# Ledger of designs, part 29: VHH binders against Alpha-tocopherol transfer protein-like (Ttpal)

Target 1, 343 residues: Alpha-tocopherol transfer protein-like (Ttpal), of Mus musculus (Mouse) (q9d3d0)
Amino acid sequence: MSEESDSLRTSPSVASLSENELPLPPPDPPGYVCSLTEDLVTKAREELQEKPEWRLRDVQALRDMVRKEYPYLSTSLDDAFLLRFLRARKFDYDRALQLLVNYHGCRRSWPEVFSNLRPSALKDVLNSGFLTVLPHTDPRGCHVLCIRPDRWIPSNYPITENIRAVYLTLEKLIQSEETQVNGIVILADYKGVSLSKASHFGPFIAKKVIGILQDGFPIRIKAVHIVNEPRIFKGIFAIIKPFLKEKIANRFFLHGSDLNSLHTNLPRNILPKEYGGTAGELDTASWNAVLLASEEDFVKEFCQPMPACDNLLGQPLLPEGLISDAQCDDSMRAMKSQLYSCY
Key: E = the ipSAE of ESMFold2; O = the ipSAE of OpenDDE; V2 = 0.75 times the mean of E and O plus 0.25 times the DockQ between their complexes.

## First folded at step 17 (VHH; framework vhh_7nfr_2)

Design x5 (from v1 with S52H; at its last look DockQ between E and O 0.63; V2 from the best seeds 0.73)
Fold by ESMFold2, look of step 17:
Structure x5 (fold): chain B 343 residues (1-343), chain A 121 residues (1-121)
Amino acid sequence: as target 1 above (343 residues)
Amino acid sequence: QVQLQESGGGLVQPGGSLRLSCAASGFTFSSYAMSWVRQAPGEGREWVSVIHWSGSTTYYVDSVKGRFTIARDNVKNTLYLLMDSLKSDDTAVYYCAKGYDDETYYGYDYWGQGTQVTVSS
């Protein structure tokens, strides 16, 4: 017959076990406070298997798995942070852990995108109007991320800056519990995209971006609406389609220049005039301001000194040649850049 | 083959009510989100409402909130739209539409034939 293990629920500051002679327990330390409405709690229960009565137990289970299986992984263990990964994987602990591990591995292995990832580093992209988030959510609760490749001039900045802006925006969006439950919608306007411009998004970059979005980032993409795609779009889409899981591929809706087709899914009152809507002219300034106002948060979370090489899945994150190069190439310029980079 | 058959449309005075039905067959009805989409004269099709496969979650376009109620009967494989306080702007052909999966409220892979709703002033 098994002896039950003693499980203690204590504040980190509590040192005593004599509870029955206390007048009143102290208040619980500050922690996660759920901001979901009752309707969103129901949706999370049905779609994500999130049970409010077990939510913090589930977060603690994931935290314990990280501490035990990946003790050297540099990651936040905050309730709100870990909850994102549980929600993205429908509270499957093993899949959430793998997503968390992949999230950090992807960021460490692609420094061109993820180093120094903060709004002030991306002013060229923000000023170009390449992306924005529409000011009105869809009635189904999704923010609409609007992407406009025609605004990008390759000679002004490389395509990796656009990719950085997308991931910066996704990081901001997933801070919202409503977005963690509802997901997002993408509206991509391909007007004016040439084959020359499209060639910058080749199979190598496409595989990395799609792989991170599907397996290394805690966000749910509910639909991708493509408008104004040129006749060459079949070639562009053929490059990315092999990297898409079938379920995600079936969420791409191609409207051409037929705005009535777009409006079948997205109500006109949340769309700007440029897409046949009644919400006024497209506004890129408001989202830019939201990002820039969050500068300090991004610096705290993503612009700390680079940690030592972590082990993931029994292997170091950095290539063996890189550590040898760093040793052989011990210049002040390289060391200074590393000390001031975001990870 | 997926089949969606709407019924219950008709002529009604402003402020009146109608109940639309959509009989579904050829797929596992209880595994999919279902939508109502309408097309007014001279306009494109516009989403009206969607309901989760379980019936637990519903969404409405702003212009019909509080007036329309979407519901489903997973035993009879039937989708409903109860329309109250009808306005002339609600005049349209109403389509029953099947979603692509159980997790998204966007996109439609199969459509019914539509049923005419006319609100005559």
Scores: ipSAE 0.685, ipTM 0.887, lowest interface PAE 1.5, mean pLDDT 83
Fold by OpenDDE, look of step 17:
Structure x5 (fold): chain B 343 residues (1-343), chain A 121 residues (1-121)
Amino acid sequence: as target 1 above (343 residues)
Amino acid sequence: QVQLQESGGGLVQPGGSLRLSCAASGFTFSSYAMSWVRQAPGEGREWVSVIHWSGSTTYYVDSVKGRFTIARDNVKNTLYLLMDSLKSDDTAVYYCAKGYDDETYYGYDYWGQGTQVTVSS
């Protein structure tokens, strides 16, 4: 009677896979501290629909939307950063989200402009005096970005460098909550701009720049004042105008050589002597110094390798309804024919 | 048709006060920013003040800050400029100007005929 000792094979205890502790969400970024004055808070409430009591809730809402709809969008989710987009779109969540998406889309779509975007790489542009920000805000609180295309020398650097310098300037300006609320004014001086130089602003570049300013950057452009524009500029503007949203189109003011017309909008005490003001000479060095002092910030933001987001290329950045390439050719042909008839 | 009609101008002594009015018609007054612009003799036009459509937000040129008050009555379709502590340098034709939209404080599509303000001893 051989007792077959039934060796109870102890089934190996399935090691409970330790639930991989999902890495604790990064510590909540240091809480947003509003730097706005009471007057600006009031202005933001009236113009932007910003309610201080709801501000962080609204930011969180946008954050949640980004996480849900665009989980692969490599973007800052900081309160201060998202608030730029909310303010730029008057706290419309959908529009703010779209602007944020476009903001990153624009950067990806134009590598010639956005690659290695830092002040030290733009020294030639900055030293040329192509752009500056006036030392004084206008009475409405807007910084005045002054642009002088005549200072650009095409043989020294391509037009894209000018765009880069403008973009960096806008990025610097938008860091201020005050600028986010007040917006900016652009003063463009076309004195001495040759037709040859103007021709570098082709429809393609113009479209891209307009796209960025309208739908790809979180800034409020309150006015664009153009001075000393050549006669041909009206024609150029007529071509560009259809690509402008009505609200922005109505914020373009052509003054010609009449500085008094400019002074009906911008007081002389904030304008340099070059534009009939009393604020001294046009200073470019001060703003250049501000930009250059911000080198590290820009390197951190713009010089980091963009993660290869393969799949986001599929959504056309431009709404489908922009006119097929065919009609732009006919209008340009018609304009070429009119330009030749005046010679 | 859009019409802007200024009134209330006149001769005043230095330190005196005036109240300008601009009667607006032919458009939805409450939907537009309104401005005052002045033109001194022999000078160009100078921006003076602007008021948001709601009447809550106002801006002034530095030379008039603390002395001038822009206001509006959207029910009466009237823009006002209260001018206190008037100076000789305030002597000008004052124009009422209509903005392009509710939030645009720049540019003007319509102007009044202006009202003369003279500050003289």
Scores: ipSAE 0.849, ipTM 0.937, lowest interface PAE 0.5, mean pLDDT 88
ESMFold2 (binder alone), look of step 17: mean pLDDT 82; pTM 0.831

Design x6 (from v1 with G99D; at its last look DockQ between E and O 0.50; V2 from the best seeds 0.00; counts 0 for: pae E 12.1 > 2)
Fold by OpenDDE, look of step 17:
Structure x6 (fold): chain B 343 residues (1-343), chain A 121 residues (1-121)
Amino acid sequence: as target 1 above (343 residues)
Amino acid sequence: QVQLQESGGGLVQPGGSLRLSCAASGFTFSSYAMSWVRQAPGEGREWVSVISWSGSTTYYVDSVKGRFTIARDNVKNTLYLLMDSLKSDDTAVYYCAKDYDDETYYGYDYWGQGTQVTVSS
């Protein structure tokens, strides 16, 4: 009677795979603190439809939309960053999202402008005096970006460097919540600008720049004042005008040599002597110093390798309707013929 | 047709006060920012003040801050400029101007005929 000792094979206890503690979501970024004055809050409510009580909710809504619709978009999701886009689009979520997408799309589509975009790389442009921000805001709270194309020397650096400098300036300005609410004014001085220089600003570059300013950057342009524009500028503007949204087109003011016309909109006390003001001489050094002091911020933001987002290239940055190649050729041919007939 | 009609100008002594009015018609007054612009004798036009469509936002040139108050009555389609502590330098033709839109504050598409303000002892 051989007692077959039934060796109870103890089934190995399935080691409960420790639920990998999903890494705690990074600590909530330090909560957004609004730096706006009461007047600016009121202004933001009136102009931007910003409601302080809903601000963070609205930011979260945009954040959720980004995560849902563009999960691979390498973008900041910080409150302060997303708020730029909401403000720029008057808290229209869809428009803000589109602007955010375009913002990144523009950076990818123009590597000559956006690669190694930092102040130290633009010293020649900055030292040329091509651009500055006036030391005083206008009475409406807008910073005045002053541009002097005549200060550009084509043999020293390409026109793209000017665009880079403008872009960096805009990026610096938009860091301020005040600027996000108030917007900016552009003062462009075309004194001494030759036709040769102007020719470097071809339709292609113009289109790209306009695209960025209209639909690819979260800033409010309240006015564009042009002074000392040559006669040919009217023709150029006529060409560019169809590419401008009506709202922006109506914000262009051509003053010619009449500084009184400029003074009707911008008071003399904020303008430098060069433009008939009383605010002293045009200073470029101060703004250059501001930009250069921000070098690390720009390196962090613009000099990081862009993740190869293969798939975002498919959405046309510009609405399909404007790329009808056919009509641009005929209008340019017609204008070339008219330009030649005046000589 | 858009019409802007200024009134309330006159002769006043230094330190005096005036109230300018601008009656607006021919457009939706409550949808546009409105500005006052002045022109002193022999000088160019100078922006003085702007008020938003709602009246909630106002801006002034520094020379008039604390002395002038821009206001509007959207029911009456009237823009006002209350001018206190008037100075000789405030002598000008004052124009009412309609902004292009509700937000720009920089461009004007229509102007009144102006009203003369003279500050003299």
Scores: ipSAE 0.770, ipTM 0.896, lowest interface PAE 0.7, mean pLDDT 87
Fold by ESMFold2, look of step 17:
Structure x6 (fold): chain B 343 residues (1-343), chain A 121 residues (1-121)
Amino acid sequence: as target 1 above (343 residues)
Amino acid sequence: QVQLQESGGGLVQPGGSLRLSCAASGFTFSSYAMSWVRQAPGEGREWVSVISWSGSTTYYVDSVKGRFTIARDNVKNTLYLLMDSLKSDDTAVYYCAKDYDDETYYGYDYWGQGTQVTVSS
């Protein structure tokens, strides 16, 4: 109305005053609608530096950086999608941009894992009970991803199918704004891990998986709890540890058979009986049902045909600059091969 | 050196109340999330509650929701657990625990010596 027009003519910019010292900013524009509860908004401000009054400005800043520095990158620019990367990097624009670029680079560079990534393609893994998400969150609101390598029989399917199931689950989990703010916890039950199984997860695959999780996927992993690890696990972990950044290496907690140690971090009332808990028996069917019910969403988001590569269309992703760390080196080589093959 | 010292435990009848305190030193208390963890005789350790570095966000295990309140005083570097409607199942040694940092879930780097809470008629 005309009062608002007069205010702009006779007073300082209302937007500037509102952002610094005055009442709440205008509501979000059509499209993105925040689903965080009051407690989660507070947690996001405190832990992630997410300020609701500036959220869309931060998203726009990231969007503008993508358009300026990577104009040919095929990516969603939706508010909700970009928010995942800002949250995973505590609203540091440069690190969020790097994560977004690496996310796509890693996916393109490892088609054995990321091609045709949908629940129906992974029924063997889902039926084996290799992984699940526990029905209750931990004390900090984190979902608990439970991984059980003893359910994997290598002659039934290759290790890449397990890796695919993990990333399928992570993609489903990060759709939730609650998970974007709280992060996840991993509970890995290493009962039954043999040298034969360990040989499938050698240094090259370990480097790729860890590199993607650390630098190419927008998820916050708060802790990794290892239980029932065999004596050879120290050797297995020694292969993995050089690829872990220090902060993440410090999040690995080896409990052995000491469930009391586990329970200081994951209380008994959220754990199944198999891990000394009171939440009933471990249930893998419920999470499998959640994934399978999401089949169409996964097909729409991740299983669309790639556009045909044509003659030279412009500057491709910079392989070394994009993923110059030791992580994802093999993934970047695959991307280079794809780009060069088209050109 | 990080030091955490719990106090305020004691013997109380069912339905009673207690206030636990944890005096913290050797680190910047206001930069870290803090937790209460308990261990009953012959049982595993049970996480009870966590409070964010500023005190603005709290979480509780289901068995104590509505009965226990975690609080902190960043000026006095003190963590509190206000325990109401105590039950025999709450009998345990209660430990104060410091998170590794407030950015991520690193687990608990340090525990105090503990304070005994006994709920019996």
Scores: ipSAE 0.000, ipTM 0.306, lowest interface PAE 12.1, mean pLDDT 78
ESMFold2 (binder alone), look of step 17: mean pLDDT 81; pTM 0.823

## First folded at step 18 (VHH; framework vhh_7nfr_2)

Design y1 (from v1 with V61P; at its last look DockQ between E and O 0.66; V2 from the best seeds 0.71)
Fold by ESMFold2, look of step 18:
Parts: structure tokens; C-alpha cells; sequence
Structure y1 (fold): chain B 343 residues (1-343), chain A 121 residues (1-121)
């Protein structure tokens, strides 16, 4: 019996056709799979304007804008990558596009920091204990990035290596969808910071670092907790404050040596003993291992040679290049205009 | 002029329940995350709950999770803390605290006067 009885008696059903008689469609390219919990989906909806039913439409809209307005920009167009920028700008398409353009422009304009950015290039910083991410997430979902400037010996490596380690760590942290929604918290221990060390972070470097964090990196910083700040901290903060947006400036919380003040914000059970917590000794080795295990991914994603169009963002245009890259020049001119805060 | 006034504290037995209220005025209550923070005698202040501007997202440290429930009424401009299964180490002054904005759950720019909760045999 080759056909079953059906309600159409005389009409052959396409559904009875053998699958072997139809060509297989090509497999779809790999796409985004959301890993957020239900609670984080609700938080993203209410705080970031992320609608799960529209998420992929919103990503496609951003992709289309990149293709139209910046066709020669070398960037990933993967769903997961673009989604970081939408989340960092509350799904405002224009602001997300500006952030994406700034992200690439800032990286191209500061090769001392962003060239060859991979964990194995930073072992001196990692071994010094200058920064780490605490192993315990705060109950509000934020990883705590711990920065300890007293661990830096300027004669061992220049300050730009510390800045490289910060951005390397941020690149790893923003891979987590939970972090994209929740943001991060910074714990900066200024114990022992001298005028000599502070002078290395002058206004030119401060403008670049802060400008990239605020306008050129898809991360949300929820708090900066300062502990053990020296008597000169007001001067240090005055150097950076003109570059901070008011909302971010209001997220700096100065605790001095009063660890009870810190503990009002960060529970002791996520803090190491060094900061009055119960989570054991400060552990820098675990985060270093996480970064070093990611070496190949960093090399693949961030240490590849740049196309000629991307070089236009951080360097004067060559006359011959402008002729051969006419559409690229239009894209790069708009990109440079939008990136003035990073240059 | 931000004003936060707590009420509802008192003496309860271990295992008992209590509901705290915080009347808010002088700011747009529905635009801010709100927190409860407590201070036991001789101790620093300890965060015990935070609620998002809409009320849909709440967080608790391990010390009170599963026993305390934070809620808000944006029409009445009132913050609540329902405390169940109270233990002696919950004895503290409980403060209502205003956040800095709608997006951060850290930092407190205004505090109420506090209400005393005492859990005693």
C-alpha cells in the first residue's frame, strides 16, 4: 500500500513524498543560543529593553546598519558578538552602532595597549598580582575585578602593561552573557600608592583609558569601590574626574581603611581575608589560569593582521589607498568623526 | 528633599515573623533601586536586600536568603521587608536606603532613621 486514506481522497499528499526524493537543504550557519536564566531574561527585559521575542531581529538590525554605514569595517558580525553592544546600550541601535565603531577605532588607535593582546604576552603583569577577578560572584551577579597598584614595580614593566591586562580581563569577562546583563564591580586597593606611581597615570593616558571604558567598550560598570586610598587620592581622582560621565563618577565609593563600609556593599563571604572577608586568602592564580587557558581564542580573535580599511582608523590615509578604497574612505571618515573622544 | 521613614520593628521570638515598611518622599520613588540594610550592635552595616525600580528583580545575601522578602508599592511609594523564620542574629536596626540610580544595586545616598528589630527568647 503506497498511499494512506486521507480526507482529500483523490489528491496526492506532498507529505507522503519520500524524503529521499527531495534534495537536502544546506545546513543553517551556527547561530546564537541564549544561556540566560529566566530571572536574567526578566532583568534584561526591564533594565536593558531586551525582548527575547525580538532579540534576533534587533541583532539583524544592527548587522544591517554595520553593512550599510561601515561596509569596510573589519568586525565580527556574529549574533553573540553584536548582542554585547546592544546590551551595553540598552538596545538603542544608534548608540550600539556607535559603541561598536568606537570599540574597533579605539583598539586600532592605541597599538601600545591593543597590539598582540593575549595572555602569554602579559605574564609579568599576571605574575605580579596587579589584578585578578575574585572567584566568588556577588549575590547581585557581578564579578569583582580586583586591582592592586602596589604590586606594580615600574622598573619591571611600563604602565601600559597594566592597562593591557585590564582590557584583556574585560574581554574575557564580556564573553559571559550574565556579565553582559549584570555588569561588573571594581575593587581598587590603593594601599601604598605613591606620588611617583600616580604620576605615570597622567591626563593623556587617563583620557584614553576612561574614554575607551565609557564609549568604546561594551561593558557596564556598576560600582568602583576604593579602599586604603592615600592622602593624595583627591588629586588622583581630580586627574580622572573630568573624563568621567556624571553617572559613572557617582559610582565611585571611597571606603578608606574602614572595611565595615566596604562590607555594607560587598558581603564578606565573597571577599578574601585581605579585605576582611571569609572567602580565604586572595587568589590570583585561578584567574591567571583562566586567562592562559584562553590563549588560542585570544590569538584567533584579537591577534590577526588587520585589513587595510581598519588601518585607516588609526593612521593617516595614503593617497593611493584612498583611490583604491573609495567606499572604505567614506566609512572610515564617518567612523573617525564618531570616535573623536577616543583619539 | 529625600525622606525615608521606617516602621514595623519590634520584639519577636525566634522563628517569628515581622513586616517592615518604609515610607518614601522627596524623590521619584519608582526610578530607583531600593535596599534594606541592617546594623547589629557593635557591628558595621550589612546589606540584606535590594529590589529593582519595577520590583521584578530582587537580591539577598546568603545570610537572609529564603527567609526575607523585599517588595515595593510604587503607587504608595512604600518599600517593605517581610522577615520570616527570625533568628537571634537578625537582631539589628534595619534601615531603608535609596540607591544612586535605576541600574546599580550598589551604594546608598540616603538612609532612613532605622527601626529596631529584636529577636529574643
Amino acid sequence: as target 1 above (343 residues)
Amino acid sequence: QVQLQESGGGLVQPGGSLRLSCAASGFTFSSYAMSWVRQAPGEGREWVSVISWSGSTTYYPDSVKGRFTIARDNVKNTLYLLMDSLKSDDTAVYYCAKGYDDETYYGYDYWGQGTQVTVSS
Scores: ipSAE 0.672, ipTM 0.884, lowest interface PAE 1.5, mean pLDDT 83
Fold by OpenDDE, look of step 18:
Structure y1 (fold): chain B 343 residues (1-343), chain A 121 residues (1-121)
Amino acid sequence: as target 1 above (343 residues)
Amino acid sequence: QVQLQESGGGLVQPGGSLRLSCAASGFTFSSYAMSWVRQAPGEGREWVSVISWSGSTTYYPDSVKGRFTIARDNVKNTLYLLMDSLKSDDTAVYYCAKGYDDETYYGYDYWGQGTQVTVSS
């Protein structure tokens, strides 16, 4: 009687597939917290039509407009980011939207300037002393961007690198809500700038830069002080002036070699010795350090592969006024001919 | 025609106070930032103060901050500078200056004739 040992087949325990915890949606971006002082809030109300009680509503309105009209625009929709554009356009939604669109349009249209835009890529420009931000703000709260074109050596890097450095600096400055409200002052020193060097700023580049500053970047330029400008600069400015909005044109101040004229606007205590101030020597290293310390932020913002916006943006969103290539060539030919006739 | 007329200058002792006035005409006063600028003997012009079109925002250099107060009466088209705790270094011709617009606190398109302030013992 052979006892058939019933081998109990232990059924394999079905390993419960651990429900893949869907990655928790990224934490809601920290809600916008205003960092403005009461005085700056008052100023923002007065100058920008910013109402604290409506601020987030206004931001939402712009956000909704972006989503509706430009659903494929790869842009941040963060409160703080959109607020830059609202402030730059005094909370006019349509103008703010247009500025935002132009902001991205400019970046796409000029890859030589905007590709790989990070501080580490601009070390040569930064080390040249071409630009700096003064350590002290103006009493009006504006940072002073100091530009020294003479520090640029054309053999070392192309002029586009200077533009890149300016843009990078503006991007850094605009991160501050204070700067968004106060704006900036530009101090341009043309001491030692040769005609040859100045000629690298052709009308085309000038037009692009002016276009960006006026209609493609969310910053308020409160003044442009020019010192040590050559006599020819008046002629150059006359050429550039038609491309400037009246408001911006009226914010250009030519001081020549008279630093007292500069001091009529900017107090000596915020200016370096080079400009007759008492704020010590012109320091470029401190600002360079600030920029370089922000490397990661810039890499995240500017070095991300722009999604290939497919071909649907067939129409150049460049405002029609920027496309008239034809008339600028004749004016430069005429200027070259006049410059040669005076020798 | 734009006109700016300063008044209220004079001789004052150190530590004294003075009130300058600038009567404005020929433009919409309430639409422009206004400034005071001074020029000491043998020195260049120095910015002293600016006030926004509404009067809500004012700025001063450190040299006068806490001592001077800029104000405006848009109904009277008048700019004021209250100067307290005057010092010898405040001796200058004080000019009223018109800004280019409502929010431009730099540059001036029109100037007054100035009023003399002398701080002396």
Scores: ipSAE 0.788, ipTM 0.904, lowest interface PAE 0.6, mean pLDDT 87
ESMFold2 (binder alone), look of step 18: mean pLDDT 83; pTM 0.839

Design y2 (from v1 with S35N V61A; at its last look DockQ between E and O 0.65; V2 from the best seeds 0.73)
Fold by OpenDDE, look of step 19:
Structure y2 (fold): chain B 343 residues (1-343), chain A 121 residues (1-121)
Amino acid sequence: as target 1 above (343 residues)
Amino acid sequence: QVQLQESGGGLVQPGGSLRLSCAASGFTFSSYAMNWVRQAPGEGREWVSVISWSGSTTYYADSVKGRFTIARDNVKNTLYLLMDSLKSDDTAVYYCAKGYDDETYYGYDYWGQGTQVTVSS
């Protein structure tokens, strides 16, 4: 009687594959909340063709265009960020997209300006008093960026540092939706600026800066007021003017030493005493503090290692017409020779 | 030729009201921002107010805010300045000034001859 030992085959327990909880996609960035007043909404509708009822649709349209046409563009796709470009181009999608592309293109093309761009790296420029934003907006809601080239000492730091400081200031200002709608005013004081100092602002740098301001940055420049400009400035301006779009060229106002001319445009109560105003002394420290307090934001934006965008953007995103180095050399040599012959 | 003609100025007592008008011709009035600028005796010109091409956006100098109202009639090609609660300091020649375009609230390409406003007891 052979006891057949029934070997109970213990069925292997099917290890329940723990469903790898795919990390929940980061919570959708908090939906865009408009901070504009009713008056600014009205202004945005009138000037920018911004319709509140279509705002998010328009942002989505731009987002879709970016994804389709520039899938490798390392850019924010946040509503608030894209809205800057839409506003700057009056909700023309194609122009807004081009501006966005240029915005990033400019940053890549000028490493001397855009590398390690943070307030703490610009302390010498900030402390010089080269630039400030006035404490009061003008009656039209525009911040006034005051620039004082006389405060720059070429032996202390290169002119690119001034450009860096201006760029950071513009980046800070454009964070405000109000500034996106209203734009800014520039007040440039050329008091005490020597010809030697002015010569550092060569045509090449001028072209790059103008390119950024016109087509590479999402800001509305409503006016450029120039005071205490030397006589030679008219000649310089004549050289720069062909590079300016007509709309921007018409927004340059040369006041010379006549502060009343300035006051016809900007009220005295927002201007410092240096410009015949009643708003106290020109303060640079307050704006410097604002920039320095924003250090972390700028580090996050400008100091993060750009992902190695593989060399696939072999196509010069800048139209060849801006980079043609060749023909500008001869005309500038001729102009240098004429400038020296008049002295 | 662009023409701007101011009218409505005069003598008024403190606390009184005036209405200035500026008749515009020689350009597409509805395509430009329009301004009022004033010049007090012995002083420089000061900006007073601007109105957008549509009339939907208006701005005022702090000195006149809450007292003055800028308006426009694009059908009549006329700019207006309603001045209430007038003060002695409002005594000036008031000029109508044309902006450069529909959204440029700075600078002026054409000026009227001005109209005298005198606020005196």
Scores: ipSAE 0.835, ipTM 0.924, lowest interface PAE 0.6, mean pLDDT 88
Fold by ESMFold2, look of step 18:
Structure y2 (fold): chain B 343 residues (1-343), chain A 121 residues (1-121)
Amino acid sequence: as target 1 above (343 residues)
Amino acid sequence: QVQLQESGGGLVQPGGSLRLSCAASGFTFSSYAMNWVRQAPGEGREWVSVISWSGSTTYYADSVKGRFTIARDNVKNTLYLLMDSLKSDDTAVYYCAKGYDDETYYGYDYWGQGTQVTVSS
């Protein structure tokens, strides 16, 4: 890869910058080493169109597109980081780029959730037991994210803290290449959820959370299992359903209090006793410990000040060395206009 | 109208083998993950195995792993379960079940009528 640090001069905006005004170039990306088993490589090829012989070329293509089309975007360009977005969009370059841009835009547009996102800032949520990841992976390779809204007491902390804990957990889970390929399963226990408590997750918040999960976060959700839902749940679901893509909406499975129905999908040997399983009592402490052990990494990645290029008032930075700008500049302006709705 | 019709069940001695078939019609068979699910007397339904739309990815419940093989023939629109080393605990009605889409291995949209497998002890 070229190690030039010059600003882009091929996509003129309101201002051009010299390389003296650019932040230091990032260090060379670490060499990527695939950790997927042979079976997962085959699965990634079939389900994600990931071809090992082209993987690094595809990552480089995405990297080049980011540098050319979004020169002012502060983002990691490491192989492993960019690969998450390619996998989430089945190696479609344009969709992966859109996801990457949306990922950053969504985080900047919702600082109440994404500012200072680290485990130690969320101890009230972690101690409440609102969410955990079950210790056993389903036989089909998915981690099970367990959500328990009844554990949340609104007077203790606002709903946005629950949302922060969900995204913190998702960021940890997508570090695993196995999870990038397999996706995750959600188990949501609605025991005791009143309409009053559910109203805190109203249409405004639902639109933002679901929009980020579908279009601004590089994760694949394979199923959402709902248990113990109250009779009013169809009304609650009707609030969120308009924001769901049809494919995702069809992955919501409502089991009520019928544990046999749940067990037809999630085997008992991965479930805790609370849900009729044989994996012991529900354990929230282990996942909390995993998150807290990652504190330093989260601080480095998500709790740093924005780079100077993000903090300049309307002054764009223009990276060098991209594809011909004669035709691309007009196309990039149109595409940037379409994508800026996330900012 | 989706139709799933299982066959190949029967009575077999422990250690024996059976091959279950499921004839599928009324949908594009090759676009969906397909499952086998079983129900023993007095028990709930237990997921047994799933196979991806192309047949390239398979998963098995721990109770049958290494003994059962799921397969599909997208030309004949047929799902198979090859059962070896059968045990009395495998006695159940076996159902063919259609998945919801090509990417999730969870949820069952349509079920067959089932075929009885009885392993004599």
Scores: ipSAE 0.710, ipTM 0.892, lowest interface PAE 1.3, mean pLDDT 83
ESMFold2 (binder alone), look of step 18: mean pLDDT 85; pTM 0.856
OpenDDE, look of step 18: ipSAE 0.813; ipTM 0.913
ESMFold2, look of step 19: ipSAE 0.673; ipTM 0.880
ESMFold2 (binder alone), look of step 19: mean pLDDT 83; pTM 0.856

